# Ledger of designs, part 1: VH-VL binders against Counting factor-associated protein A (cfaA)

All scores and structures are predictions.

Target 1, 212 residues: Counting factor-associated protein A (cfaA), of Dictyostelium discoideum (Social amoeba) (q54z64)
Amino acid sequence: QFISIQKYDFSGNCKNSSDSASSFEASSESAAICMQNDLLSGIVTNEGVCLIFNEVPTTFIISTKGDYIVRSIYDINDNNCQGGIIENKAIEIDECFVECADDYHGSTYLFSTETSLNYPSNTFMEISYNGECDGQWKTSFNYLQYYIVNKCNVAHEIETHTFSVGCNSTSSWVSEYAGEVCTVEPTVTTSYPIVDNCGDLDNSNFIDYCNI
Structure headers, positions and changes below count from the first letter of each chain, unless a header shows other numbers; Kabat numbers aren't used for antibody chains.
F is the ipSAE of ESMFold2-Fast. E and O are both the ipSAE of ESMFold2, at different seeds. Each is the mean of both directions, binder to target and target to binder. V2 is 0.75 times the mean of E and O plus 0.25 times the DockQ between their complexes.
[cut] stands for letters that were removed.
Atom coordinates printed by the task and the answers are left out, and those that the model quotes come from them; centres of patches stay.

## First folded at step 4 (VH-VL; framework fv_libivirumab)

Design A1 (from B02t with heavy chain Y103W)
Fold by ESMFold2-Fast, scan of step 4:
Structure A1 (fold): chain C 212 residues (1-212), chain A 122 residues (1-122), chain B 112 residues (1-112)
Amino acid sequence: as target 1 above (212 residues)
Amino acid sequence: QVQLVESGGGVVRPGRSLRLSCAASGFTFSNYAINWVRQAPGKGLEWVAIIWYDGSNKYYRDSVKGRFTISRDDSKNTLYLQMNSLRTEDTAVYYCAKGGYSWGYKYYFDYWGLGTTVTVSS
Amino acid sequence: DIVMTQSPLSLSVTPGEPASISCRSSQSLLHRNGYTYLDWYLQKPGHSPQLLIYLGSYRASGVPDRFSGSGSGTEYTLKISRVEAEDVGVYYCMQALQTPLTFGQGTKLEIK
């Protein structure tokens, strides 16, 4: 059984959200919608794997219990989930919800469970392995993260700026934009080679895959 | 409490070898990438090498490639740096620095040792 | 290799006044996961370096809230809102996006 975490674009404001709601809690807002065309990125993982969630800089382990996915949250400096649990948070499976990083920035999330592995097209993927990277990621992996290419994302920084991801068979890139939208000329574009062998560059125990 | 204790420094002539050790305690050593960082007298910090948590990947700055070898013995919670063909430019205090373990946080150095001094002079 | 350049190389500050240190990278440090792989370290006289800020803007455990990191693209800033005597030392930025990991030259902060 796999756990799927999907991150969607969010067009609303978080101005009226409480501080508690910004810490991976489900939102009951009527504006929460998870339309496939608004998908930005996602994670697919096995239960019990230590993860870092891209929107809030915490480490956690995910498990299932009844109709809920439970996130056991660890100190941000505990990157391997071996310390004490700071908090356990529950999210209802298959419920679309909003998480706010501050009064003005948020994302829409959907947590689900899957018995078979399905990935959206037009993605750049990073696949993590326990041990050797044998290229059999559809059968054997710890977790994987995918990014929808050519979609505008908000960066995880105190200053507001945006970026988009692209790839082809030999390289991937990140284009950055000043301000809150990706409609102006990018201020910088940085390119990276596709790593299709375990241990190339700094991607030890990972391989890259451009699913275009 | 996390501790990193370096040892093995000393004074040697150019062309000689030294092996540095870093003894770790207070965390699960086998789960973390560990780095060597050096600082020449009166100069800034300079990254030297990294070894990943499972020992599978090792990376070096260009000036030490082929001369330095990073390794670890997880049963002894100890990191090593074998330094061959030492040059006067290698004179520095050598620190070991603990990286993070998880994806996206692996390289920031949350704990540093006290350092061990290597002096290469003729 | 990514080159890191700091400015100023030194500054003197009266206790209670703000201080600002800049760091420039030869390429963006933003990863596709949305994080900026820039760290800030302080080396107090006679001591080992210590982590202040990681991933651009996050304070390390035990670091006072008078320290903040910001920036995007290739330009980054460490700010100290009210300098205290214990803040004396050399400040370094480091990029952690790719090997070789590289440091800036360092900025020496002194009290007037």
Scores: ipSAE 0.460, ipTM 0.695, lowest interface PAE 1.7, mean pLDDT 81

Design A11 (from B02t with heavy chain G99S G100L)
Fold by ESMFold2-Fast, scan of step 4:
Structure A11 (fold): chain C 212 residues (1-212), chain A 122 residues (1-122), chain B 112 residues (1-112)
Amino acid sequence: as target 1 above (212 residues)
Amino acid sequence: QVQLVESGGGVVRPGRSLRLSCAASGFTFSNYAINWVRQAPGKGLEWVAIIWYDGSNKYYRDSVKGRFTISRDDSKNTLYLQMNSLRTEDTAVYYCAKSLYSYGYKYYFDYWGLGTTVTVSS
Amino acid sequence: DIVMTQSPLSLSVTPGEPASISCRSSQSLLHRNGYTYLDWYLQKPGHSPQLLIYLGSYRASGVPDRFSGSGSGTEYTLKISRVEAEDVGVYYCMQALQTPLTFGQGTKLEIK
């Protein structure tokens, strides 16, 4: 069984209620929408894998419990998920929800389960192995993370700017844009070679795959 | 309370060898990647090497590759740097620095040791 | 290797006045996950380096709110809104996007 975590563009507001009398809360209709056209990135993981997820500044294991996907959160100093569980956060399977990083920036998420490995097309993928890599990543991966190609993303920084991801069979790149939209020519584009064998860069157990 | 305590520094001539140790306490040593970072007298910080939590992966700065070997003994909560064929440009204070995570380097160093001084002079 | 360049190399500030330190990378430090792998460290005289800012703009535990990190692309800035005597030392930026990890050459902050 696979667990799928999908991150969508967030069009609502995460305005802090303690800072303003007219603060806004994310509405169920406009803020919690998981439309395929707004998909930015995602993770597919095997159940029970210890993950470091940038949504939560701690380590965690994802598992299923009834109709819920449970994130078992460990201390930030427990990177192998061997210590005590600090918190269990339950998310209803197939329920779209909003998580806010600050007053103005948030993302919409959808957690789901599948019996077969599914991932979208037009993606750049980073595939993690546990132990030695082999050429058959579909049967031996730990988890994979994908990014929708040519989709505008907001960077996790105080200054507002955006970026998009691209790839082909030999390279991947990140194009950055000034301001809130990915328009016209990018301000900077950084290119990387496709790493298709573990240990080629920094002795890592990760490989790249351009799924175009 | 997290502590990293380096030892093994000293004065040696070029071409000789030296072994540095970093004794760790206050955290589960076997769960984290640990780094060596050096600082030449009056100069800036320079990353030297990393070892992953399980010892499976090691990476080095090009100028020390083939001369330095990073290793760990989790039963003793100790990190080592075996330095062979020492050069005058290896003269520096050597710090061990704890990575936030078990593997890789993409995150910051949350704790640093006090450093141990290595002087290579002729 | 990614080259990190800091400016200025030294500055002297009257207590209570602001200070600004720049860091330039030879390539962008933004990862596809949306985070910028740039950290700032402070080395006080006679002490080991200590973490100040991580992932571009996040303050480390115990770091006063007068410190802030910002930037995008290849240009990054560390700002101190009002310098205090305890802020004296050498500031380093570091990229953690890829190995070898590389530091800027350092900026020495002194009180006038």
Scores: ipSAE 0.594, ipTM 0.780, lowest interface PAE 1.4, mean pLDDT 82

Design A14 (from B02t with heavy chain Y101F Y107P)
Fold by ESMFold2-Fast, scan of step 4:
Structure A14 (fold): chain C 212 residues (1-212), chain A 122 residues (1-122), chain B 112 residues (1-112)
Amino acid sequence: as target 1 above (212 residues)
Amino acid sequence: QVQLVESGGGVVRPGRSLRLSCAASGFTFSNYAINWVRQAPGKGLEWVAIIWYDGSNKYYRDSVKGRFTISRDDSKNTLYLQMNSLRTEDTAVYYCAKGGFSYGYKPYFDYWGLGTTVTVSS
Amino acid sequence: DIVMTQSPLSLSVTPGEPASISCRSSQSLLHRNGYTYLDWYLQKPGHSPQLLIYLGSYRASGVPDRFSGSGSGTEYTLKISRVEAEDVGVYYCMQALQTPLTFGQGTKLEIK
């Protein structure tokens, strides 16, 4: 069983006491609410994997219990999820929730479960291997993260700076744009080679896949 | 609470070896990547090496590859830098710094040691 | 290697005045996850470096709100809205996007 975390473009308001990178999980609704917005990126992970999210400085394990996905949160100093659990946060499967950075900026997330590996097309993917790396990543990966190609994203904490992700069989790139839209010529485009085996680069615990 | 204490520096002639140690306390040592960063007299900061939290991945600046080896002993909460074939340009204060890089790891150095001085001269 | 270049190399400010330090990278430090892998450190005279700003704009624990980080593409700025005597030292930017990790050459801030 796989757990899917999908990040959607935020179209609502975050009101009053919000803090940077904090989840506002009390604000949850059906999956249909998330799906009215553009999918920007996502993660697919096996149950029980220790995940480290620098963006929301948390270390956690995700598991399922009944109608809930439970994140067991560890101290940010615990990278192996071997210490004491600080808290368990539950969210109903197929519930859309918001995470607010301030009163008007945020992201929406959808947590779901799948019996078969599923990921969207037109994506650049980073696949994590934990002690094993081969060409059959679909049966041996730890978790994978995908980014939707050619979707305009707002850079974190900089609303007037946007970017898009692209890739082909040999490279991936990030194109940056001044302002709120990705319609003017990019001010910077940074290219990276596609890493297709664990021995290629310094970050050999990841491989890349352009799924377009 | 968090403390990093370097030791093992000294004065040596070119071609000799030194082993630096960094003793850690106040956090779960085995959960963090840790770096060596050096600073030559009157110069800026220069990153030297990093070791992953579980010891599986090690990265070095090019000028020290093949001469320096980073390692850790989690049972002692201690980081090491074995420096072989020392050159005059290796003269610096060596700092131990806690943190990682890039996506999926803590990409900032939140704590630094006090430094240990290495002088390589004839 | 990503090259980090700071300007100015030194500046002197009157207490209470603002200060601005620039950092330029030889390539963008924006990752596809939307974060900018740029950190700022302060090294006070006779002391070890200390973290001020991480991931472009986030203040480290205990850092006063008069410090702010901003920037995009290859150009980044550290601003101090109102300089105090305790801010004296050398400021370094560092990219944490890829190895080798690289620092700018440093900017010395002095009180007039």
Scores: ipSAE 0.602, ipTM 0.796, lowest interface PAE 1.4, mean pLDDT 83

Design A2 (from B02t with heavy chain S102W Y105S)
Fold by ESMFold2-Fast, scan of step 4:
Structure A2 (fold): chain C 212 residues (1-212), chain A 122 residues (1-122), chain B 112 residues (1-112)
Amino acid sequence: as target 1 above (212 residues)
Amino acid sequence: QVQLVESGGGVVRPGRSLRLSCAASGFTFSNYAINWVRQAPGKGLEWVAIIWYDGSNKYYRDSVKGRFTISRDDSKNTLYLQMNSLRTEDTAVYYCAKGGYWYGSKYYFDYWGLGTTVTVSS
Amino acid sequence: DIVMTQSPLSLSVTPGEPASISCRSSQSLLHRNGYTYLDWYLQKPGHSPQLLIYLGSYRASGVPDRFSGSGSGTEYTLKISRVEAEDVGVYYCMQALQTPLTFGQGTKLEIK
């Protein structure tokens, strides 16, 4: 059994819900929508794997309990989830919901369970192995992250800017755009070779795969 | 309370060796990549080396590659830097800094030691 | 290697006035996960460096809200809304996107 976390585009606004800047909530009139055409990225993991959540800098383990997927949240500096649990958050399976990172930036999420692996086409994938990197990732992976190529994403920063991910058999890249849309010429494009071997600092026990 | 305590610095002539130690406490040492960062007198910060949380990967600044060796002993919560063939340009305060790793952790250095001074002079 | 360039290299500010420090990278520091791998450190005279801002814009524990980080692409800024005497020291930006990890040259902040 696999746990799937899918991140979708969010068209609403987030607002500070208290005097503290640490509390943000989506507008009460904004509906959470998890449509396939709005999928931006995802994670597929086995239960019990220690992960870093991409929206909020935190570390967590995911498990299942009845109709819920439970995120056990650890201190951001606890890379192996071996310290004390700070919080347990229960997410209803197949519930579409919004999570806010700041006053204006949020994402829509869907947590689900799967008995077989099925990935969206046109993705750049980063695949983690429990041990030896043998290239047989579909049968031995620990967890993987995928990014839908050519989709416009909002960067997690105070000033609004956007980016898209692309890849081919030999390279991956990130193109950045000024402002809220990816329809103009990118201001910066950064390219990386596809890494198919473990052992590098940037890809230790990870490999890249362009699934297009 | 997180603490990093460096030791092993001293005054040596060019071509000699020194071994620096960094004793860690207050966090699960075996879960983190740890860095060595140096600062020459009156100059800026310069990253030297990193060792992965499991000891499997080690990376070095080009100018120290082949001369310096980073290692760790998780049973003693201690990081080491073996410095061979020392040059006058290696004169600096050496800090150990708690980091992370690329996939699943952040590289920012939330805690630093007080530093140990290495002086290489004739 | 990613080259980090800071400006100005020195800055004198009257207490209570704002200060702004810039950092430029030779390539973008945005990862495809949406985070910018740029950190800011302060080294007070006679002290070890301390973390101020991580991942572009997040304040480290205990750092006052008068400090903020911003920027995109290859241009980044650390702002202090009201400089206080305790803010004196050398400020460094650092990229943590890839090895070797690289620092800017440092910006010395002094009180007028």
Scores: ipSAE 0.482, ipTM 0.746, lowest interface PAE 2.1, mean pLDDT 81

Design A4 (from B02t with heavy chain Y103F Y105S)
Fold by ESMFold2-Fast, scan of step 4:
Structure A4 (fold): chain C 212 residues (1-212), chain A 122 residues (1-122), chain B 112 residues (1-112)
Amino acid sequence: as target 1 above (212 residues)
Amino acid sequence: QVQLVESGGGVVRPGRSLRLSCAASGFTFSNYAINWVRQAPGKGLEWVAIIWYDGSNKYYRDSVKGRFTISRDDSKNTLYLQMNSLRTEDTAVYYCAKGGYSFGSKYYFDYWGLGTTVTVSS
Amino acid sequence: DIVMTQSPLSLSVTPGEPASISCRSSQSLLHRNGYTYLDWYLQKPGHSPQLLIYLGSYRASGVPDRFSGSGSGTEYTLKISRVEAEDVGVYYCMQALQTPLTFGQGTKLEIK
């Protein structure tokens, strides 16, 4: 069984939101609320894998219990998720949750389960192998993270700035923008080669895949 | 209370070897990546090596590759740095530092030891 | 390798006045996960380094709110709103985006 976490854009007023200062403190709403907005990124993982939560620096394990997905949250310094649990948070499957980055920008999250591997097109993907990088990642991956190409994302900073992700068959890049929108000239663009074989490189247990 | 205690430094001639140790306490050692960072007299900080929490990934600065080996013994809560073919430019205080690398390890160095001094001279 | 460059290399500040230290990277430290992999450390005279700021703007436990980190792209700043005597030492930025991890050359802060 696969657990899917989808991150959608949220353009709205987050001012006075109880969610603005916490890791995944969110309003519970139907999946349709998330789907009104642009998909920005996502994770597909197996149950019980230790993940780094990228909206607020923390680590967590996701498990299923009936109609709920349970996130067990660990100190960000516990990358193996074997220390003390800081918090358990239950989220109803197929419900949409809002998390605010500042007074005016945020993201919505949808947690779901699937029996088969499913991921969107027009994505840059980072695929984790659980030990062996054998070229058959679709049947052997530990978890994968995908980023929608050419979508504006809010960076995790006290002062608002934004970025977008791009890729082609040979490289991926991140373009950064001052302020709240990605419609001005980027202040910097950083390019990386596509790594399609595991090796003696940073992230040696990950490969890249440009799915466009 | 988190504590890191380095030992094994000393004065040696060029071409010789030393093994540094870092004894850890106050946290679950096996859950964290640990780094070696050095500082030459009167100079800045220089990262040397990292070992991931599970021992699977090890990375080094280029100038020490092939000469230094980082390892860990989780049963003893101890980090090691085996330093072979020492050069005068390896003269420094060597610190162990908890975490600081992303992707399967901690993002930052929240705790540092007091350091152990290595002097390579003729 | 990512090269980290700090400016100024030294500064002298009257107690109670603000201080600002800049750090420039040879490439952006923003990961596509949205975090900036830049840390700030202080080394007081005769002491080991200590963490001040991690992931660009987050204060480490026990660090006073007069310290703040900001920046984007390749330009980052550590600000101290009111310098105190205990803040004397050498400040280092470090990138943790990729190995080898690299430090800036350090900025020495002195009291006038």
Scores: ipSAE 0.580, ipTM 0.772, lowest interface PAE 1.3, mean pLDDT 81

Design A6 (from B02t with heavy chain G100P)
Fold by ESMFold2-Fast, scan of step 4:
Structure A6 (fold): chain C 212 residues (1-212), chain A 122 residues (1-122), chain B 112 residues (1-112)
Amino acid sequence: as target 1 above (212 residues)
Amino acid sequence: QVQLVESGGGVVRPGRSLRLSCAASGFTFSNYAINWVRQAPGKGLEWVAIIWYDGSNKYYRDSVKGRFTISRDDSKNTLYLQMNSLRTEDTAVYYCAKGPYSYGYKYYFDYWGLGTTVTVSS
Amino acid sequence: DIVMTQSPLSLSVTPGEPASISCRSSQSLLHRNGYTYLDWYLQKPGHSPQLLIYLGSYRASGVPDRFSGSGSGTEYTLKISRVEAEDVGVYYCMQALQTPLTFGQGTKLEIK
């Protein structure tokens, strides 16, 4: 069973995100929108695998329990997820919710389950392998992350600026824009080669796939 | 309290070898990626190498590839840098630096050692 | 390799006055995950470097709110709202987006 985590564009208000009680209610739940046209990025992972991200100070296993997807959180130092569980965080399956990163920036999320591997088209994908990188990633991947091509995203910084992701058969790129919109000329575009074999870069072996 | 203490520096002629050590305490050493960073006299900081928590992945700056080897001994809570075929441009204070994660270079150095001096001169 | 360039290379400030240090990268340090992999360090005379700012704008534990990081694209700034004597030293920016990790040349801050 696969678990899908989808991140959608958010246009609401995230005031008081530093107050745990206020941040929970900072954005109106009636403004939460998980429409496919607003999808920005997502993750697909196998159920029950130990996941480690270098930008996240925890390791975790994602599983299902009744109507919930449960993240079992381990100490950052437990790279095998064999120690004690620090916390279980439950997310209702198929329920759209808002999470604020700060007073100005937030995202809308949807967690779901699938019996078959499914991911959207017009995406740049980063695929993490459990073992040797090869052309059979669909049977051996650890997790995959996708980014919708040509969608405007808000960067995680105090000053507002935005970016979009693009790719073709030989390269991927990030175009950055001043301010709140991606309809003006980019201030900078950074290109990377498509890695279709084990890269041995980042926190695990990855390959790139431009799904255009 | 996290502490990193480097040792093994000295004065050597070009072409010789040195092995640096970094003794770690105050955290679970075996669970973190650790880096070597150097600073030539009167100059800026220069990243040298990283080793992942389990020793499975190692990365180096190009100028030291094939000459330097980073390794760790978790039973001794110690990081090593074996420096072979030393050149005058390797003269620097060498620091070990800890990141907040087990893997990777997409992070920051939250703790630094005191440094050990390597001088390569003819 | 990503090249990091700082300006000014030296700065003299009267105590209580603000200071601003700039850092430029040869490419954007914004990752597809939305974070900017730019850190700032301070090396006080005779000491090891210490972390001030990570991921562009986040203050490290114990760092006073006088310090702030900002920037986008290829231009980044470290600001000190009111300089104190203890702030003397060399400031370095570093990109952590890709290996090799690279530092700026350093900016020396002195008290007048």
Scores: ipSAE 0.615, ipTM 0.794, lowest interface PAE 1.3, mean pLDDT 82

Design A7 (from B02t with heavy chain G100S Y105S)
Fold by ESMFold2-Fast, scan of step 4:
Structure A7 (fold): chain C 212 residues (1-212), chain A 122 residues (1-122), chain B 112 residues (1-112)
Amino acid sequence: as target 1 above (212 residues)
Amino acid sequence: QVQLVESGGGVVRPGRSLRLSCAASGFTFSNYAINWVRQAPGKGLEWVAIIWYDGSNKYYRDSVKGRFTISRDDSKNTLYLQMNSLRTEDTAVYYCAKGSYSYGSKYYFDYWGLGTTVTVSS
Amino acid sequence: DIVMTQSPLSLSVTPGEPASISCRSSQSLLHRNGYTYLDWYLQKPGHSPQLLIYLGSYRASGVPDRFSGSGSGTEYTLKISRVEAEDVGVYYCMQALQTPLTFGQGTKLEIK
C-alpha cells in the first residue's frame, strides 16, 4: 500500500513552538485545518521503504501500525535503515495536525494510506526510481514528490520571501517574490526543462512530470 | 573524527595518466556522495566530479568528460579519480570533499582533504 | 552552467570593523523545496577550504555567529560583523543547485 503525506498552508501562528502541541491544541484560532484549497505539496511512497529525502538529513522507514503511520527514524549515517532506531514518530492516520519548525514557521500535515496510487492534479511532480528508470513509473517508482502549481510558499531562509511553482509539458519554473506575499511581480523566475527520461540531464534517477 | 586523505599526485607530461585516491575514515563512507574539487596554482576552486553514495550516479564538468572517471570502493573506504589524456590545464591541487547528505547529495561540502598536487608540464 | 560572480575580488579591513562580500548567480538558486543552494567557504593561507555557511543562511558547526549569510534570487551576501585576524583568507561562494557545481572566483580578505 501507499503512504501519502500532504503539506498544507498553515493559517495559525507558532509563537510557542517549545510547547507547540499544547498551544495549538488549546486554541481554536490555531486549529489544524487540511482543506484541499490550501494544499501546497506532498509525498507518496511505498510502505516499508527506507527513505532519504534530499532536504531531510536523516533516514526513515514509514510503516502502518494499527490506526497510526509510524516514521522510524535512523541515524543520518544509516541509509539502509538496518541500524538502531533513534526515534519512532507515530502519526494518526487521516488526522490533520500542525507541526512548528520554530517559533515563527509552521505547516499543517495529513498522513494517509491508500491501496491505489493517488495524487492531485495541477501539480509538478518529481518521481524517484529504486532502480533503472522504467517508462511505466506508476508501477516502479520508489517515491514521488509533488508541488501544487501557482501556490504561494514561504522560502526556508532567515529573511522572509516567497515563491510559487509552475510547469507545462516542456518546462518547469520557480517564481520568487520579495516579502510574505506572491501578489507582486516576481523578482526572478528560473526555468528548467522537463526531464522525462532517466539518463537525461542531471536527474538520471528521477523524472519530471507536469500534471496539469 | 572525519578524515579524507588524498594521494596519487605527481608530475607527468601531457597525454599521460594518473590515478588519484582519497582514503576516508571517521564516518560511514558508503552512505555519502563524495566530490573532487581542484585548484590551479594561484587560482580559484573548480568542481571536477561527484559520485553518489551507491556509485549509481556520476557527474563531471564538461572539460574532463571522457577523460576522467570517478569511482569508489566501499570495502576499502576509498574514492578514486582515473585521469586519462592529461592536459596542462589539469595542473592543480586536487581535493576530496564529502557531501553533507547520504542520498545522492550534491549539497554543501562539510569536510575536505588536504589535497594532492598534479602537475602536467611539457 | 550557472555562473557565480563575486565582488569585491579583494578587500582590506581593520580588525573589529565589518566586512561584506557579494555573490551573484546567473539564475536563482532557490529550489522548489524552499531552500537556497548557495554555500560559502573560507580557505585560510596554506589550508584546505572549510565550510562557513550552507543553504544560504545556515552557519556550519563551530562557525562563530559573527558570520552570516543572506540574500535571495540571484544576489547573496556574506557578512562578518567584526573581523578578526584569524579571518584572513580567500572566501568562495558555491552553487549546489545543479551540476556542474560552480564557485565564484574568490574574494581575498586582508587585515590592514
Scores: ipSAE 0.545, ipTM 0.763, lowest interface PAE 1.5, mean pLDDT 81

Design A8 (from B02t with heavy chain G99E Y105W)
Fold by ESMFold2-Fast, scan of step 4:
Structure A8 (fold): chain C 212 residues (1-212), chain A 122 residues (1-122), chain B 112 residues (1-112)
Amino acid sequence: as target 1 above (212 residues)
Amino acid sequence: QVQLVESGGGVVRPGRSLRLSCAASGFTFSNYAINWVRQAPGKGLEWVAIIWYDGSNKYYRDSVKGRFTISRDDSKNTLYLQMNSLRTEDTAVYYCAKEGYSYGWKYYFDYWGLGTTVTVSS
Amino acid sequence: DIVMTQSPLSLSVTPGEPASISCRSSQSLLHRNGYTYLDWYLQKPGHSPQLLIYLGSYRASGVPDRFSGSGSGTEYTLKISRVEAEDVGVYYCMQALQTPLTFGQGTKLEIK
């Protein structure tokens, strides 16, 4: 069983909501609230994997229990989830919630479960391997992070500008646009090669894949 | 109150070694990546090295690779920079600089130390 | 390596007047997560650098509203709406998108 974490854009004020997930209503209505915002990225993981979210600075393991997804939170010094559980946070499957990292940075999240590996098509993926860098990514991963490609996104800045992510079998890129809409004339496009072997830097245990 | 206090600087001849320390207080040291940044007299800022919050990942500018080693002792809330085979080009004030985001890296430096001076001269 | 170029190298401003400092990168600093990995620091004479702006446009705690960061593509700007005596020093932009982290060469702000 896989757990899907979808991250949606949040351009609200986090100053008075920095404490955690907000209260929520019935599952289907809460999911619709998240989906009013743009899906930006997501994570798909197996149960029991220790995760560290930089936008939400916490260490946790996710598991399922009945109709709930339980996020087990570990000490802020525990980077491998081997210590005692500090807190268990339960959220109903398909419920929308907000997490704030600081006064200006927040995201809306939707947690769901999948019996088979599902994620949006037309995505650029970074796949974490458990010692099998050259394995098949669909059967040989700890977790994967995806970004929606060819979708106009608003950059996280005070003055609005937009970008899109693209990829093919050999390259990924980010195209930037001066205004509130993406056009055929980007102001700049930055390209990166697809990494099909484990790298040394921040992608030392990751493989890139263009899923289009 | 967050404080970073560097020490270990001095005057040394080319080819010699120095060990810098950065003593941290006022935050949970083990949650943050920390950087060394240097500034030559009258010149601009130059990034030197970073160590991840868990100590497992370390990155260096090319000119110091193989000569400098960054390390940390979380039980003492202290960051180190072991500098070997020093060159005149290494003459600078050395600052330690804290990442602003827990468990994050390459985001921004929210606090800096006062600096310690290293002079490499013949 | 990403090269950061600042202009002007120095400027003199009468107190109360605005100031603008430009920073150009050799490639875009926008990550696919939607954040721009550009920071601005101020180093006052005889002092350590201090954070002004992080992730392109966000003010650090305690930084007055007269400071703002903006930009897209490879061009970024730090603006001071009305310069005060306390603002004298050298301003640096820094990219944090990839290692090695790199700084601009600095812009010295002086009061006339």
Scores: ipSAE 0.504, ipTM 0.729, lowest interface PAE 1.8, mean pLDDT 80

